VH-VL binders against q0aze0. Designs and how they scored, part 40

Target 1, 268 residues: q0aze0
Amino acid sequence: MKIILVNNRFKENTEKKAQEIAGQLSALNVEVIIDNGLDEPYAGTVDFIMVLGGDGTMLRAARRYGQRAIPVLGVNMGTVGFLSNIEINELAEYLPLILREEYSLEARMMLEVAVFQQQSLLTRVFCLNELLLRSNSPRMLSFALEISGQKLEPYRGDGLIVSTTTGSTAYSLSAGGPIADPQLDAFIVTPVASHIINKRPLVVSPEREISLHLLEEREAIIGIDGQIKMDFGAENRVLIKRAPHPLLMVNLKAKPFFTSIDRSLQRQ

## First folded at step 19 (VH-VL)

Design KK89
Fold by OpenDDE, fold request of step 21:
Structure KK89 (fold): chain C 268 residues (1-268), chain A 123 residues (1-123), chain B 107 residues (1-107)
Amino acid sequence: as target 1 above (268 residues)
Amino acid sequence: QVQLVESGGGVVQPGRSLRLSCTASGFTFSSYGVHWVRQAPGKGLEWVAAISYEGSNKYYAESVKGRFTISRDNSKNILFLQMDSLRLEDTAVYYCAKDRIYYSKAFYGMDVWGQGTLVTFSS
Amino acid sequence: DIQMTQSPSSVSASVGDRVTITCRASQGIKSWLAWYQQKPGKAPKLLIYAASFLQSGVPSRFSGSGSGSDFTLTISSLQPEDFATYYCQQDNYRPLTFGGGTKVEHK
């Protein structure tokens, strides 16, 4: 068995823990790779991904390795979030189960986001939470939303969020989007400060494709999972579809999503 | 430098066939939906047909449906309009035009037009 | 099919005049309406897309407004080069349909 440990390079405590865990796993004849902010994702094959940190670390790990369809375990290290399954102090207890592959998997839909510049692909990203289009000035954006070739009324506002159901408890929630069951596959399209009062969010089938482009030249940005940022102008387009592979999140112990919603949200 | 050039127009007898061509240059032709629009002498504009950027979807006006066929060769940057069973009411200047937005299955206005090619009839 | 009713069919105006052309759709088309200018013997030129957005290179004296079924093209101060025929066109539904056109002529 080969395991990659993904930690947060900006949090030294996660790095130290990764090294400690690596030593423990090595003693059990498990091959270990540590991704402590590698310039590029580890290119070799791995059997299991262990994420040490919080939701942000999980999002980064998902973007880097999620397309490989490998089990991903979130190990929380003192943060509040929705994407960890066990606590760091529980790892020793569950390690035998991990090594014996005695766990269940929960498939979480990811987004495939493609950003274009004059028909040229700038970047293609798989992400777990959301794509954000927003104004980079005090002025509102005017942009077109297209769903499976159908044009909606032009949007005028600060921006738009296209989120997975996993991402429904992230920025989409703050913008007034619905809380969605993570076991459901769907797009959630949530307006950000639309000029239309009480413009409703859309729940869209994962079989559809979504595209966005500006209708006039304005300063805008694209944000992905709150971590990637790029400029977005009138000659750019973003195409969004369901990723071909879901993120396979490891479930070692029951974590009741709906029971924990209130508690988790109150702590944020 | 972005340009569309129509060809293939001329004088034809009713019931005959004619094939129009439109050659694109100065832009990535394969990335855009394209249209045929015609204009009878002294009359207004009439949309005739459109084809998606990949060529997988074709759309026609009711007046030409079943008689006209739109197609494209993206490797050669050429749009075609095969016109069969031609009628006197098909007399017009035929324009090809590109859609404004690339990689779209919808239409957002026609921002580049050719000079047009004239189709007329003889008795 | 969506019928586009354009009015007036012709308008006589002088340089400097404010010219207004209207277009009505038989059904709601959101904001997906384009305006074109055509001069004799020339191909149409796109002026406005999505009802109110000015195509690149088009003078600011041209403006579009409206949504749903009623739309307006306005030339704030008519210039000599603006004498032409103008067409509205909806692209919300297939088939795409044009208005009947409005000829702007010299008074």
Scores: ipSAE 0.893, ipTM 0.950, lowest interface PAE 0.5, mean pLDDT 95
Fold by OpenDDE, look of step 20:
Structure KK89 (fold): chain C 268 residues (1-268), chain A 123 residues (1-123), chain B 107 residues (1-107)
Amino acid sequence: as target 1 above (268 residues)
Amino acid sequence: QVQLVESGGGVVQPGRSLRLSCTASGFTFSSYGVHWVRQAPGKGLEWVAAISYEGSNKYYAESVKGRFTISRDNSKNILFLQMDSLRLEDTAVYYCAKDRIYYSKAFYGMDVWGQGTLVTFSS
Amino acid sequence: DIQMTQSPSSVSASVGDRVTITCRASQGIKSWLAWYQQKPGKAPKLLIYAASFLQSGVPSRFSGSGSGSDFTLTISSLQPEDFATYYCQQDNYRPLTFGGGTKVEHK
């Protein structure tokens, strides 16, 4: 068995723990690769990904490895979030199950985000939470939202979020989006400070494609999972569709999502 | 320079067929939906047909539906309008125009037009 | 089909005048209306898209407003080069449809 341990190099506690766990796994004849974000994603074949840290680390891991259909386990290290399955102090208990591959998987839809510059592809990213289009100035954006070739009313506001159901408890929630069942595949399109009061979020079929472009020359940015940022202007377009592969999240410990929402949100 | 150039117009007899061409240059033709728009002498503009950037979707005005066929060759940057069963009321300058937005199956305005090609009929 | 009713059909104006052209759709088209300028013997030129957004290179004296069914093109101060025919066009529905045009001519 070969496992990638994903941690955050900027969090010394996670680095130390990753080393410890690596040692333990090695002692059990498990090959271990540590990914602290410093280097490019490991390109070799692996059987399991263990994410040590919080939601941010999971998001990074998802972007780096999610397309490879590898089981991903979130191990919380004292942070509040929605993407971890077990606590670090529980790892020893569940390690035998991991090694025996005795766990269930939960498929989480990811976004495929393609950003274009005058017909040229700038970047294509798979992400677990959301794409954000946001003004980079105090001025509102005017942009076109297109869903499966259908033009909605031109949008005016600070921005727009296109989120997965997993991402529904992330920035989309802060922007007034609905909390979605993570077992559901859907896009959530949440306005950010729309000029139309109480503009309602849209829940969109994962079979549809979403496109955004600015209607005027304004400075904007694209944000992905709150970690990737890029400039976005009038010559750019973003096309969003369901990623071809979901993130396979390991479920070792049952977590009742809906009954834990209040608890999790109150701690944030 | 972004440019569209129509050709194929001329004098034709009623009931005959004519094929118009529009050659694109200066932009990625295959990325844009394109339109045919016509204008009868001394009259206003009339949308005739449109085709998506991939060529998978075609749309027609009711006045030409069943008689005209829009098509494109993205490898050659050419838009076509096959006009069959031509009628006197089809007399017009025919313009080709590109849509404003790339990689869209919707339309957002026509920002570049050709000079047009005239189709007239012999008595 | 969406019928676009443009008014007036013609307007006589002088340089410096404020000119207003209206376009009414037979049903709501959101904001998906374009305005074009056409000079004799020339192809149309896109002025405004999405009802109120100025096409690149178009002078700021041109402006568009409206949503739903009623739209307006305004030339704040008519210039000599602005004498032409103007057309509205909806692109919210297929088939796309143009207004009948408004000729802006010398008074």
Scores: ipSAE 0.879, ipTM 0.940, lowest interface PAE 0.6, mean pLDDT 95
Fold by ESMFold2, look of step 20:
Structure KK89 (fold): chain C 268 residues (1-268), chain A 123 residues (1-123), chain B 107 residues (1-107)
Amino acid sequence: as target 1 above (268 residues)
Amino acid sequence: QVQLVESGGGVVQPGRSLRLSCTASGFTFSSYGVHWVRQAPGKGLEWVAAISYEGSNKYYAESVKGRFTISRDNSKNILFLQMDSLRLEDTAVYYCAKDRIYYSKAFYGMDVWGQGTLVTFSS
Amino acid sequence: DIQMTQSPSSVSASVGDRVTITCRASQGIKSWLAWYQQKPGKAPKLLIYAASFLQSGVPSRFSGSGSGSDFTLTISSLQPEDFATYYCQQDNYRPLTFGGGTKVEHK
């Protein structure tokens, strides 16, 4: 059995704990690959991914490994988030179930984001929460939103968020978007400080294709999961689709979304 | 040098067929939607048809629907207009034009035009 | 189909004049309207897209305004090269449709 153990190299406690857990697993003849964010993603065959940390570490794991259809377990290291399933002090209790593969999986939709400079692909990124388009200057953006070949009234404002339902409790919420059940597959399109009256958030079928481009030259930024940032200008387009594979989140301990929603929101 | 060049116009008899071609150069043809627009002598512009960048979506004016077929060969950078059951009211200069936005399923304005090819009729 | 009605059909003007051309859609087209200029024997040239955005290389004396159903093209100070016919076109709905044109001619 081979496991990737994902942690955050900037948190010394997670590095020490990752090495401790790797040692315990190695003693059980489990091969462990540590991904602390410094190296390229592990390319070999893997049976399971264990994420040590908060929602941010899970977002990085999802971007790196979410398209590989590998079970991913979130292990919380201190504060309750939306994406962890068990606490670190519970790991020993649940480890036999992990090794026997006695757990259920919950699928979470991801975005596939392709950014172009003219006709050339600059990058293709998969993300769990959202894409943000925002102004990088005091001036507002004027931009076009196209959904499956249908043009909305041009947007004018600070930007736009395209999120998954999982991302509905992240930046989209702060911008006025709805909280969505993460078991639903949908895009949530939330304007940021729109100057156009009547621009409301949209909930859009995951089968749609979404694209964005600026209507005039402006300095803008695309943000991915609040962790990746790219310059965006009048020669760029971004195309957004549902990613080919969902993130497969491991469910070992019952953690119903709605019974914990208020507590989890307080800790964001 | 972004360029569109129409060809295939000429004098035909009503009820016959004619195929127009538009050859593109200086840009990535397969990334853009393209249009046919016509203009009868002394008259205004009439949009005729358009096709999406990948060729899967085709749109027609009511006046030509069922008689004209738009198509493209992205490997050769050529746009076509097959005109069947031609009528005297189809007399016009036919322009091809490129949409301004790449990889779009919608149309945002025609920023590059050819010089046109004339279709007219013998009596 | 969306009918696009331009007015006036022609205007006589002198160099330096402010020229205003209007375009009305038979139903709302949001801000998805383009303006084109055409000189005799030449292909049309895109001036304005999305009602108010100037195409690259078009002089700043051209401007567009409007949304919904009513749109205006303005030439703030007519130049000799601006004598031409101007067309609006909606691109919100398919089929795309042009207005009938407005000829701007020397007085």
Scores: ipSAE 0.744, ipTM 0.898, lowest interface PAE 1.2, mean pLDDT 91

Design KK89
Fold by ESMFold2, fold request of step 21:
Structure KK89 (fold): chain C 268 residues (1-268), chain A 123 residues (1-123), chain B 107 residues (1-107)
Amino acid sequence: as target 1 above (268 residues)
Amino acid sequence: QVQLVESGGGVVQPGRSLRLSCTASGFTFSSYGVHWVRQAPGKGLEWVAAISYEGSNKYYAESVKGRFTISRDNSKNILFLQMDSLRLEDTAVYYCAKDRIYYSKAFYGMDVWGQGTLVTFSS
Amino acid sequence: DIQMTQSPSSVSASVGDRVTITCRASQGIKSWLAWYQQKPGKAPKLLIYAASFLQSGVPSRFSGSGSGSDFTLTISSLQPEDFATYYCQQDNYRPLTFGGGTKVEHK
């Protein structure tokens, strides 16, 4: 059995804990690959991914490994969010179940985001929460939103968020979008400070293709999961689809979303 | 330099068929939607047909639907208009035009035009 | 199909005049309207897209406004090279449709 153990190198307690857990797993004849964010993603075949940390560490793991159809377990280390399943002090209790593969999986839709400059692909990334387009100056943006070849009224404002249902509790929420049940597959399209009076958030079928481009030269940026940022101008386009594979999140311990939603929001 | 050059126009008999070509150069043809637009002598512009950048979506004016077929060969940078069952009212200069936005299945304006090819009729 | 009606059908004007051309759609087309200029014997040239945005290389004396069903092209100070026929075109619905044209002629 081979496991990737993902941690955040900027938090020393997660590095020390990762080494301890790697030792425990090695004693059980489990091969462990540590991913602290410094090196390229591990390219070899693995059976399981364990994420030590908060939602940000999970977002990086999803971006690196989410398209490989590998079970991913979130282990909270004191910064409770939306994406952890068990606490670090419970790991020893659940290890036997992990090794016997006695758990269920919850599929979480991911975005496939392709950014172009003058027909050339700049990047293609897969992300769990959202793509943000926003102004990088005091001036508003004017931009086009196309959904499956259908043009919406041009947008004018500070920007736009295209999120998954998982991302509905992240930046989309702060911009006035709805909280969505993460068991749904959908795009949530949330305007940021729209100048157009009837631009409400949209819930869009996951089968749609979404694209964005500016209608005039402006300084803008795109952000992906709050962790990747790029300049965006009138020569750029973004294409967004549902990613080919969802993130497969491991359920070992019941975490009822609606019962605990207030606690999770308070700690974000 | 970005160019579109139409060819294949001429004098034909009504009821016959004709195929127009539009050769593109100076840009990545396969990235853009393209259109056919016609203009009868002394008259205004009439949009005829368009095709998406990958060729999967094709759209026609009602006046030509069922008679004209738009197609493209992205490996050769050529746009085609197959005109079947030609009528006298199809007399026009036919322009090809490039849409302005790459990798889109919608249309945002025609920013580059050819010089046109004339289709007309004689007995 | 969306019918596009331009008014006036022709305008006699002098260099320096402010020229206003209107275009009405038979139903709402959002802001998805383009304006084209065509000089005799030449292909059309895109001036304005999405109702109000100037195509690259178009002089700033041209401006567009409107949304929904009613649109306006304005030339703030007519120049000798602006004598031409102007067409609006909606690109919100398929099939795409042009207006009948407005000829701007030297008085």
Scores: ipSAE 0.765, ipTM 0.906, lowest interface PAE 1.1, mean pLDDT 91
Fold by ESMFold2, fold request of step 21:
Structure KK89 (fold): chain C 268 residues (1-268), chain A 123 residues (1-123), chain B 107 residues (1-107)
Amino acid sequence: as target 1 above (268 residues)
Amino acid sequence: QVQLVESGGGVVQPGRSLRLSCTASGFTFSSYGVHWVRQAPGKGLEWVAAISYEGSNKYYAESVKGRFTISRDNSKNILFLQMDSLRLEDTAVYYCAKDRIYYSKAFYGMDVWGQGTLVTFSS
Amino acid sequence: DIQMTQSPSSVSASVGDRVTITCRASQGIKSWLAWYQQKPGKAPKLLIYAASFLQSGVPSRFSGSGSGSDFTLTISSLQPEDFATYYCQQDNYRPLTFGGGTKVEHK
């Protein structure tokens, strides 16, 4: 059995705890690969991914490994968020179930984001929460939003967020978007400081294709899951669709979304 | 040099068929939507048809729907207009034009035009 | 189909004049309107897209405004090369439709 142990070495002594857990797993004849963020993603096949930390560490794991259809378990190490399933002090209790593969999986939709410069693909990134287009200057953006070949009124403002339902409690919420049940598959399209009064958030079928481009040259940025940043100008276009594979989140302990929603929002 | 060149116009009899071609060069033809626009002598512009960059979405003016067929060959950079059941009111210069936005199934303005090919009728 | 009504049909003007051309859609087209210039014997040239954005290489004396159903093209100070016919076109709905044209001609 081979497991990737994902942590963020720059936060809350996670490096020391990751080494301790790796030792425990090795004693049980489990091969452990540690991904602390410093090296390239592990390229080989693995059976399971364990994420030690908060939502940010899970977002990085999802970007690195989410398209490989590997079970991913979130283990909370301090701050309660939306993406952990068990606490670190519960790991020993659940470890036998993990090793016997006695758990269920919850699928979470991911975004596939393709950014072009003219007709050339610059990058293709998969993310769990959102893509942000925003101005990087004092001037507003004017940009086009196209949904499956249908043009909406041009946007004028600071930017736009395209999120998954999982991402509905992240930046989209702060910008006025709705909280969505993560069991739903959908895009949530949330304007950021729109100059046009009637631009409301949209909830859009996951089967749609969404694209964005500027209507005039401005300094702009694409942000992905609040962790990746790219310059964006009049020569660029971004295409967004549902990723080929959802993130497969391990469910060992019942964690009712609605019972805990206030606590999770307060702790972010 | 970005260029569109129409061909296949000429003199034809009513009720016959004609196929127009538009050869593209100097840009990635397969990335852009393309249009046919016509202009009768001394008259205004009339949009005729358009096709999406991959060829799957085709749109027609009501005046030509059912008689004209737009198509493209992205491997040869050629746009076509098959015109069947031609009528005297189809007399025009036919232009092809490129849409300005790549990898889009919508249309945002025609930024490059050919010089046109004339379709007329004889008795 | 969206009918585009363009006025006036023609304008007689001198170099230096301010010229205003209007275009009305039969129903709302958001801001998805383009303006084209055409000189005799030549193909049209895109001037303005999305109601108010200037195509690359077009002089700043050209400007567009409006949204919804009513749109205006303005030439702030007419130049000798601006004598031409001008067309509006909506691209919000399919089929795309042109206005009837406005000929700007030398007095």
Scores: ipSAE 0.779, ipTM 0.911, lowest interface PAE 1.0, mean pLDDT 91
Fold by OpenDDE, fold request of step 21:
Structure KK89 (fold): chain C 268 residues (1-268), chain A 123 residues (1-123), chain B 107 residues (1-107)
Amino acid sequence: as target 1 above (268 residues)
Amino acid sequence: QVQLVESGGGVVQPGRSLRLSCTASGFTFSSYGVHWVRQAPGKGLEWVAAISYEGSNKYYAESVKGRFTISRDNSKNILFLQMDSLRLEDTAVYYCAKDRIYYSKAFYGMDVWGQGTLVTFSS
Amino acid sequence: DIQMTQSPSSVSASVGDRVTITCRASQGIKSWLAWYQQKPGKAPKLLIYAASFLQSGVPSRFSGSGSGSDFTLTISSLQPEDFATYYCQQDNYRPLTFGGGTKVEHK
C-alpha cells in the first residue's frame, strides 16, 4: 500500500504529525509520501490520500489529486470545517480499517475550470469548492453569464461565484448562497454584491456548462477555492463544467451534514 | 489584421443553387461563431444564418430555413453558405461576420464583417 | 421571432446635433442588443453591444441605453462622418433579428 499524506508546511504541527504518521505507516510496511505543498504533486500511483489539517488543506489535496480516483480522507487537526471525517486523535483507531480498505466512499462533484485568453488556455483546474470572479477595484464589474449557451441578463456587481454543492458552505454561503446537500451534484451560482437587490442564486444542473466574460475593460480576478488567484480581463473567458471525476471522500465515521451544520457554521 | 472576405456571389437563375464562401484571416477562425447577414438593394440588414465555433450548432432565419445550409471548415478558415432553391427575394449583398466572443455557443454582436458578395438573378 | 421596431426610419440633422434612435423589441431581450452603423457601399460596423457597451475604437459620442424591450442609441454631438444608417439587432433569441434601420441624413 502507498499513501500520500497531505499537510500544510506553514503549519508546523501538521508537519510534525505527518512525519510521525509516516513513521508509523512505514513500520507497517506502508509506503508513504508527504506532500506539504512545496513540490509538485506526486505523479506516481497511490492507493490512499490522507489530508492532515482543515478544509484548506483538503481543497489543495483535491486540486492536486482529485482527478485520480483515489480515496481521500480528511483528518481534522484542531480546525473547524466540513471536509474532515475523523479527528487526528482517532486516526490510530481507524488506521486498521484504512489498511484493510474497510470504509465507504462519498463522491463529491468537482468543477473543471478552464481560463482562456483568446485561444490560449491559461489554466485548467479541477477544484472542489468554487470559482470566483471578482472585481479587483472598488468599481463594479459588468460581465456575461452564459449557461449552456443561454445568456442571462448581464451581471453588474462585485462578482460571481460558481460553486459545487460541497462549496455551498464556503464562500458562496458568505455571499448569500444556499446551503446544499453535498451528496447532490449541482452548480450553485451566487452573485457577489449584485447591483440588483436580492438577486437570487441559481441552482444549475451539473450537465450544463457555465461561462463568464467581462463586458468591459475592468480590473478583475479569478479565484479558485480561495487559494489560486489570477488576473482576469476583457479578453479572458472562463468555462466551467462538472469535472469528469468526482472527489472520492472517505467515510470512516458517520458525520451527518445537516445535523451538525449549525455547529460547524457557528465556529467559522 | 482581422478580416473576412466573401466570394461566390454572382448572377443566378431562380430555383438554382449557389455556394458562397467566406475566408477568414488574422484571427483564430475556429474559435468564433460566425454569421451570414444579407442586405437587399436599398433595404435593411437581415440575419440569415449562424454557426457555432465548432460547427455543432446551426441557426437559420425562417426565410431561408430548409433552403440554405451554413457550414464551416475550420482547418481552412472558411465559412460556407449553400444556397438552394434560390428565389428572387434572395437578391442581396451577403456579408459574413464573426461574433465578438470566442468559445461561445451564444452570440454577442458581430465585430468584424466582410465586404460582402452580391447575389442577383437573371430573368 | 423577435420583431425589432426601429424609429424613426429617418432623421435629418446637422453637425453638432444630438441624435436619438429608438429600438423596441416585441418581447424582452434582456440587454442583448447591438447597434451597427452602415455607410453606403460599406459593411456594417459594430458600435454598441449588450445595449450599452461601446465597441473598441468607437467614439465616445456614441452611447446605448435600455434593457428589456426598449433601447436607445444616442449620438451626443453628430459629426460629419456620422451620417449613415443605423441598425439595432437582438441576439438574445434565435433567429437573430435586425431593426428596420434609421437613416441619419443632412438637414
Scores: ipSAE 0.894, ipTM 0.951, lowest interface PAE 0.5, mean pLDDT 95

